# Designs tried in a protein design chat: VHH binders against Protein EARLY STARVATION 1, chloroplastic (ESV1). Part 27

Target 1, 368 residues: Protein EARLY STARVATION 1, chloroplastic (ESV1), of Arabidopsis thaliana (Mouse-ear cress) (f4i9g2)
Amino acid sequence: RSEKSEERRFDQKMSAHGAGIKTSSSAVPFASPKSRFLSKQEKFYPRCTPRLTGPQSRDTPPKRDTGIANEKDWGIDLLNENVNEAGTNEDGSSWFRESGHDLGDNGYRCRWSRMGGRSHDGSSEWTETWWEKSDWTGYKELGVEKSGKNSEGDSWWETWQEVLHQDEWSNLARIERSAQKQAKSGTENAGWYEKWWEKYDAKGWTEKGAHKYGRLNEQSWWEKWGEHYDGRGSVLKWTDKWAETELGTKWGDKWEEKFFSGIGSRQGETWHVSPNSDRWSRTWGEEHFGNGKVHKYGKSTTGESWDIVVDEETYYEAEPHYGWADVVGDSTQLLSIQPRERPPGVYPNLEFGPSPPPEPDLPPDQPQ
Below, E stands for the ipSAE of ESMFold2; O stands for the ipSAE of OpenDDE; V2 stands for 0.75 times the mean of E and O plus 0.25 times the DockQ between their complexes.

## First folded at step 10 (VHH; framework vhh_3k1k_2)

Design r6 (from q3 with D104E Y108F; at its last look DockQ between E and O 0.37; V2 from the best seeds 0.00; counts 0 for: pae E 4.5 > 2)
Fold by ESMFold2, look of step 10:
Structure r6 (fold): chain B 368 residues (1-368), chain A 124 residues (1-124)
Amino acid sequence: as target 1 above (368 residues)
Amino acid sequence: QVQLVESGGALVQPGGSLRLSCAASGFTFSNYAMRWYRQAPGKEREWVAGISSSGSTIYYEDSVKGRFTISRDDARNTVYLQMNSLKPEDTAVYYCATWTYKWESGTFERYDYWGQGTQVTVSS
């Protein structure tokens, strides 16, 4: 059937671009317009920098497909003083900043700072909160939450955090980073959400993944993927993504691979469902024996089929591009968090697990 | 609440024409695609035609191409199905339908809505 062949070729190309049966747009769909007030580029205050000046606006929405930011990108600075300020800028917009701390069991301390602003007519607003947490078990956390809306009715929300703790099973230092990002259009029934995570331990175990969902241009999409490296050569990677038009056309692509010491497998499926409920799919697989032979097999709903053994070298990414050494180097602020001091008294010092990474230079009254 | 109300079904002789209407309420009509389905006695409900939210994309089931035309009037919150050259095989209850979405952090819900249907009978 030549009609079915043309449909399959078209579907495959559109699926590869991730925009259904049409070419995808690459623009950030929920970016807010530049704020005409509180704009970082438009504000200039050379003659006046009073101590109680308002915070600079952060009313820019998050962008899709940007992963987890570095702690340096946020500029977290939790000054060791309590603040509770508010005011009005020359353009009529209002602002606030506040800070505080919470104490809890087992030496828990959360230092936090919150700031925000609102336009004169209330049509735009933004809020950003920073925190650092620690306790006596060696747990440390840095975090950010921000949200806002603009005069066009767009709204956004984002969280970011990184955590240091001792992994319960491995008894090793572990760093975990995560982000959630969301934006919604006020005028164009469009929105997206992303959740990202990365987990690392000191012996090379690494887990990464993302869940993404959205709707734009009469299409909806779903994307999930994960990577796992055990630090000893074992690798698992997978992806599952699909999309749907408003009229019921659906298409998707998924695959996985598992490898150890040059031995493993890959497999996947590409599929398409027409509005008339006709389903096409093509599955494939590879089994790698580690001896230069690869078993390749597959089939499709159109009758295509293969099952062969070929001579082929096995290649796969055995190590993560970004691992423990990299995340430690990018987490210096997290690692420098100083736990709460014990009150004066007769309390024994106890060691509950592996020591944290080296501290900054010791106070002058201690030997190095 | 979302409501879809079909009208225009009738008894028609082969070769005749009908225009079906579906009045929509309870949602922002211009944001969503609209679809027509039909169900003949003893058969599964089948897709007939669809029109995107912008009206720019239109699809038809093969057996109705060239005979049926779907259109929408966003000012009246109404989708139409113009049915020409009707055949006895077109005898069915015709439904309009839509999908709406509720979207929030970590959740993406689809809700399907259907009208009660309008009977089209093409006599032998």
Scores: ipSAE 0.239, ipTM 0.697, lowest interface PAE 4.5, mean pLDDT 78
Fold by OpenDDE, look of step 10:
Structure r6 (fold): chain B 368 residues (1-368), chain A 124 residues (1-124)
Amino acid sequence: as target 1 above (368 residues)
Amino acid sequence: QVQLVESGGALVQPGGSLRLSCAASGFTFSNYAMRWYRQAPGKEREWVAGISSSGSTIYYEDSVKGRFTISRDDARNTVYLQMNSLKPEDTAVYYCATWTYKWESGTFERYDYWGQGTQVTVSS
């Protein structure tokens, strides 16, 4: 149902009148004495001397499980000029920055910048180094190294590298990325380490992996995983993770996946070990036939067992989520590195790979 | 170098008591769990007891529960095994053990350390 209601417009007019009072008063022209304000040219000391605030770094360890950062994330800015500077900040902290350019044989060039700082009491320190390398062969490298210690006693180290090179076997361009990170606690029996790597080629071959380790007081953990793509549709993925207590309790999970053209397998194990070495384990497998059927099987040490064929669609990633095109797109700074000219008299080692040994002459067919 | 030295092993009568000691050196004792193992003649080495680095977690083999007590003195870098109500089945060489973790060449590895053992004999 409908209802309507209304508009109201209210207009109100009000008129107010008020009056015109005239008053005349004769403003006597006070002769404003021309005070010669000698504009003291305040020497604007350009206070804008940019207080060269020394470089600042992180005072905390890197975060865990962050993978490999892109070059853009690192903000690699190499100094164009050779610099060697040091200073002390107002808070008593000290800093330094330096840069250099190293030349070597075979058109090798390395540009580097290094900076660091220390707190006034020396309890905290940090160092960061960036470098760019190239040679005449087309090799290019960007790298970063960072380290630090804070007042709490925490210490950390981090490195990142991105490399462009030609594969010796395939003559394909390859981009490789790697990162290593570690941190130690100053207050706890704790530390961790991570190693990451990524390798790409122009044909779609991709390798990724990580190793992670850590300890926190009474517990330690390990994590390893890898991904392999052959660029032709073959995929291998695996993970292996486990943890351990100081008293010997262990538990873990691992699996592997292998696929090609919709056919493949998955297998895995979950396990537990008690301090007295009693082991519990569950293993499982899947066979994917590419026809919408999956054979699933498994068993455990406690007597569980299954073996079934089910109607199930197979899902896997035939291509890497982040591949050659992506890494090239994210490696603009790397690609922009200018190689030096080939030195005179330096020729590419055409190491003609050893000619495949002549196929052994099949012994002549003895006449039957 | 990590060293573990067991002591206190003896011949005792059934129902008797014995206290084993293990003196540790060459590592930060307070940061590591300690364990006792035993090996009887012709048998495999078996886990007996363990105590965490903090001392807050303790485990015993079922066969020794209620009879044995593991303890640690961090100030003395020593772990103890108080054994009460001893049985002939407790006759064995008793070993003190620990492990440490090391970062080497980008790997995190466990290293196991054992003492030489001390003989406990329970006989009438």
Scores: ipSAE 0.393, ipTM 0.762, lowest interface PAE 1.6, mean pLDDT 83
ESMFold2 (binder alone), look of step 10: mean pLDDT 85; pTM 0.844

## First folded at step 11 (VHH; framework vhh_3k1k_2)

Design t1 (from q3 with T100K K102V D104T T107S; at its last look DockQ between E and O 0.15; V2 from the best seeds 0.00; counts 0 for: pae E 4.0 > 2, placed apart)
Fold by OpenDDE, look of step 11:
Structure t1 (fold): chain B 368 residues (1-368), chain A 124 residues (1-124)
Amino acid sequence: as target 1 above (368 residues)
Amino acid sequence: QVQLVESGGALVQPGGSLRLSCAASGFTFSNYAMRWYRQAPGKEREWVAGISSSGSTIYYEDSVKGRFTISRDDARNTVYLQMNSLKPEDTAVYYCATWKYVWTSGSYERYDYWGQGTQVTVSS
């Protein structure tokens, strides 16, 4: 049955009464006030307001596992003029700031600024240094170093660097980023160290990695990982993490993946070692055939084993999430560095100093 | 230079007791865990006992649990192994050991240190 849900047409006619108020626009002639431009020579008192408060920095150690910060987060404060200043704040703390230019051969120029402070009692101190470097080869470097100590006895050191250079072999532009961080506790037998690096070229070659170490009282830990992209679709990723106690208990996990064009392998190991050197281990592997099938296999020291082929889609990252375009976009300060003017007829000495051999990202030799 | 010198090894009868000492020098003793190992003739060196730097954590090999006691005196830079209810199977050269991690070329490397050992013989 057809029930007729009704149309109700609410018509409301609200009446448009158009009252035509003829506002007679009597054009009162705006008498051009002769603005006596009293050139108040605003004495540009150079508000050299003495920044009464010296520069301030963090009073706490950096956070772990923060990777490489972007240059925008470095708090870059390069002074344009040579400065050498120091002062004492009202609270008795002291501060300093200094800047300079170093010149060298082949058009080398280094601009740097350094600032720091110390508490009135000397219990806390901090220092920050920024620099930019360039030469006629196209080399550019931007860097920062920060260090501090707080009243609790904690101490820390951080550095970041960005480098633009031409690859010696490919003649491609390369951007390299790195960071090193460390902190020590003043109250505990605790500390950590982190080293991070990223390398990019315009063809999509990318290398990333980190080495981390930490200690907390009777326990220490290590973490290493690396990522390699060849820009052509080949990918290598690996991790190696382990911890140990003072008495020799150890445990860890490591894995590696290699892929190209949907074909590849994964392998890994989880292991544990007792103080008496008894070892437990579980190893696993995957072979990806690119056809929706994966061979999975593994074994353990306790007698566990498996070997199966499953229908599974292969997932891997063929390209880095953060690549050349991204790093270029985030390196605006680095790229803005202006080299010295090169005199006519002077060519840069391409003395390719030995690139420090890439630290072989060799997987840590399995402790024999 | 790190030095570990074991002493107290002797010939004892089954059921007897010995106290081994290991005098340490060349490092801040209180900051490092200490360990005892033993090596019987024709056998591999085996872990016996360990004590953490703080002394709060102690581990024993199962074969010596309840019979052996590890202790440390930081003031004397010495670690001890009290051995009770000795058995012929306990006959071995006993070694004191420690290790430290050293930062080298961007990595931490472990260095192991051993004493010369002291002979313990349990026989009727």
Scores: ipSAE 0.542, ipTM 0.835, lowest interface PAE 1.0, mean pLDDT 85
Fold by ESMFold2, look of step 11:
Structure t1 (fold): chain B 368 residues (1-368), chain A 124 residues (1-124)
Amino acid sequence: as target 1 above (368 residues)
Amino acid sequence: QVQLVESGGALVQPGGSLRLSCAASGFTFSNYAMRWYRQAPGKEREWVAGISSSGSTIYYEDSVKGRFTISRDDARNTVYLQMNSLKPEDTAVYYCATWKYVWTSGSYERYDYWGQGTQVTVSS
């Protein structure tokens, strides 16, 4: 028998039936959910030959969200006291909760909380860990990790992090968010993985992107994309998506665009490869001169080609729709983390010289 | 650990027949497609035939269509290549192969696995 289950967050609230605040005590059982949490498969359906004939261009991609939750959506609430509690519920399931602090060099501190449960026969289990980290360099981190498995052998895990960096010489602040999610079936014939990230600095530099992979039945698929805004009007965006059957038929679509002040380029390829190495491909490009003229060109392995100049307005997203001011406003818990008290005369290590912005991910080459 | 062991290679006259076998271990055989490749002296390794994990999809290189038959026995973890109407240009070392995607924390990676090969020689 299998039953639905949900991920859980530990919380203390005043009871609606009582006058006082209900608190968690060391003797209170923590209910273990019975789980039928199954793997989820994200499907990828690339478009082979997305253009029929003649000269065409790839428009700018729509706005892409990473889907990374804000810190408030998690409700992280680390305990001020260390606990180490465990128990058994009447249905035979077990639970635990624990917390602690780790200290290290250069003012490092990690406050953490961990909880979990296990079914009475041990066939399903789950854990959840929360943490706050800091040190004397201005580094702060807030994070969550969840994982579990069910009696069918399906497993899943998820991480989420928010990180503050301070450039030790320039004091330029940078906030990074990332999340990972993975699920797979017990037989490993289906599953998916995704990783998302967002990076922001106080001068308007923004990078976001994702890597996604999945398998369902006899197909595997991959999607990678990135967007980079330098904070001064320069934009780089790219996507690389492909799929493969178990016998080696592959197909995919990739593109990139780069723009500044209405001047820039787009280019891409749609392709298909048979197991015997027969390859079809269609490439395209366009150059935007900033004067209402656009050079469009392309070719295919079936003989299609074009090379023309047209009158066309240039459209692209020059600014991120979510930037530094937004992420600062959504990161109040991260920013409020208090570092360890610094003894007199102790200073962080310094690196001299400017710290350049991180380079964006480059569009990958097409797979073979 | 994944292991592929080919057998059945021999010297045979043109027009003859031969059956190659590949015994597999170290993975759940029924979840993976299996493939045969060959490499003639002085040439690059080339794809010959493939069979999907379910057995429902089969592809052949054009020069062997109608002469070679790939099949699988999931109960014995074995893939076969029945070769009929053999020609001198079929002379090669034949390899059994598969690939395996590994789900690890933060990655989904392809690993190719090859057998040691079995020699097929077709000569008059």
Scores: ipSAE 0.301, ipTM 0.736, lowest interface PAE 3.4, mean pLDDT 78
ESMFold2 (binder alone), look of step 11: mean pLDDT 85; pTM 0.836
ESMFold2, look of step 16: ipSAE 0.281; ipTM 0.731
ESMFold2 (binder alone), look of step 16: mean pLDDT 85; pTM 0.834
OpenDDE, look of step 16: ipSAE 0.352; ipTM 0.760

Design t2 (from q3 with S30R; at its last look DockQ between E and O 0.01; V2 from the best seeds 0.00; counts 0 for: pae O 8.8 > 2, placed apart)
Fold by OpenDDE, look of step 11:
Structure t2 (fold): chain B 368 residues (1-368), chain A 124 residues (1-124)
Amino acid sequence: as target 1 above (368 residues)
Amino acid sequence: QVQLVESGGALVQPGGSLRLSCAASGFTFRNYAMRWYRQAPGKEREWVAGISSSGSTIYYEDSVKGRFTISRDDARNTVYLQMNSLKPEDTAVYYCATWTYKWDSGTYERYDYWGQGTQVTVSS
């Protein structure tokens, strides 16, 4: 039987009514009001707005694990003129600001500004210092130092530095960033220290690392890590973390990874030491051949062992997430530092710049 | 100085067999994984086989699986590639390779070590 496929004719009534709206362009002659620009000499009253409110400093210790802040976040306030001022606020707090410049040999110039304050009762204090350095070798430095104490007895110190220099070996421009931070509790036997560094060159070579220490009453901890990128695809990363108690308990975890073009290895150890010096450890390794196979092996002091091949994609960071282009982009103030004019016929003494920052600690040799 | 010297390359007929050797010197051979690569004319160098330092882990490129066998003799500081059922597509210069990271001038640097290669030609 003949199922009648009813053709529902969707009548597209496109009613085209083209109403010709005659846009009578009556050109109303905009009479050019001769605005008498009375040059109100706005007396630029130098709003010497007495920044009556001295720079409000942070009254709390810095946060841990914040890494190296960008120069934009440093709150750089370099004064263009030599200033030496002090005052008292309405609340009885005091403030000071000072600035200057130091000149030296080889076109050395250091411009600096310092400011600080103290609460009315002297229980809280803060100081911030900024500086720019340059010489005729192309060396540039931007830095900040901040310190403080609050009414709770907490104290802290922070410094950041950015350096532009030419690498002695490669003659490539190099940017180095570093930070050091520490804080101490006024109420607890607690404190921490962090050192951070980053080094970049235009070829993609990158080094990053940190050393961290902390204490909280009966416990102390250490953290070290490093990353190295050679700019050609080789990557080295490592971490070493451990903690200890006053009772002699220790525990830690460390690992290292090395990769190039999908081939590489990972190794690690987790360990524990009891107060009686009993040691437990687990070691593991991975071999990556770049073919989607990974050999995984490991053992422990308790008799655990494994040796397996798995189908696993090799994932690693062949390039740093933050590299040369990024650091250049974030170092605008550093790069804007102008060296002194070099007199004709005077050449910079190629004296080897300041000793490179202390060599990052080598990954701890596997404990023998 | 690290040296890798390949040998054993020859002209063979399709279906033939060949054994390549790579003699290593200038480093503690037993502590390093060894790899074979090949480069055909007009092509990029490609990975062929790898063997771990312990010899317990071996991997092959898919195109050579079941035909090629990588092995090592630590006493002789030598890695081998036994090639069976050779095909014209296997025609290439074969390279032995290893690498290490070393601390140098305040940084870890990668050092790649390659032999000069040995020519394998598979032709009727």
Scores: ipSAE 0.013, ipTM 0.318, lowest interface PAE 8.8, mean pLDDT 83
Fold by ESMFold2, look of step 11:
Structure t2 (fold): chain B 368 residues (1-368), chain A 124 residues (1-124)
Amino acid sequence: as target 1 above (368 residues)
Amino acid sequence: QVQLVESGGALVQPGGSLRLSCAASGFTFRNYAMRWYRQAPGKEREWVAGISSSGSTIYYEDSVKGRFTISRDDARNTVYLQMNSLKPEDTAVYYCATWTYKWDSGTYERYDYWGQGTQVTVSS
């Protein structure tokens, strides 16, 4: 009821998992375009979301993520019955809701629900599809796809899915999540795209990452990052971010770390290119020997350099904060998907000796 | 299709002035920065001046700063380069250019476009 400020909306997932990253020198302070983009994104994304009591208009583009969603964030609710409904709201807008099932080879089944709406003059529209898939290999999939456009010319598209499968090489169960989102302004040269993934197996192998791109306020930006945990103490993390203006100023920051048993390295580069192609660059590195000593070094194109050894405890995350046990606990709807019934192998062709086989269990043909 | 057409190049005496124009089509002109480059015989193309899409940011190469003025007219989809106090070293083919961006499935890529050029010659 009371007015609140919208604090803390644009936190990078890599930054949360990258705790313990230590830069050995002060870098040129390049502000991430993420904070500027969040302000612009809120500017053209309506804040109010329709209540989920029934079919409602969805003319609001999706918001930027701070991490990949889980099942509960979507609230996927597939209808058990065949549905084919349509109607018109008080404002003249139309809506529909339908559901169905698809069957295929090897026990494949897809249960799906689809809904959508359209404004009375056709200037805005939206669709949303939800599904569950399974087959006899043990594959299970839960998914969502949404898209739409509004009268301002904004357009958006998003997908999310969560998958259970047996990894071909390791034979371990894997749970994987992936998401894509895209929004573009119809009245400004602004928009963004992001792709996220998380992959887990039962022995602690974990891979996470994102690819993001966008444009806002005469700037374009690119962001990629990844985390990889082998489940045995080896960790790799990296980030590569850069941006450019319309007039040729470019800047970026990239780094990586690799660690095992307290031994490893970090290294990176911060760089800037002026419109006339003059380039500045600073590189840095750390070597961690696992004995309380850290070698820190670096240099720049303007002549700055350092090369020191310090006494310092090595910190790194040997295991992800969110791992297999967590994803299994958060994937109950995925895991509960019921595959198609398999037919009995031999029935009614079984041979039981001289007695006849059992009759099939059929409803009798009886009149009222 | 993006098209950039320069005009206004001429032969002029040292100390003279010229105004170059570049008419643009095939994209939403007001959304993109415009730039001027030049290429003298036997040299690589060099950046001369640029103006942001809003017109709020303008850059000049040092040797033309104070002598050249870039401007844009969004109603006419045209960028201009006013060249004053011309010197023989300003002799070149002048090109206008822009960067546009194309949104594609999961990608966002920059494309550079160039005009055919207009000759500016500064000599006695």
Scores: ipSAE 0.345, ipTM 0.758, lowest interface PAE 3.2, mean pLDDT 78
ESMFold2 (binder alone), look of step 11: mean pLDDT 85; pTM 0.844

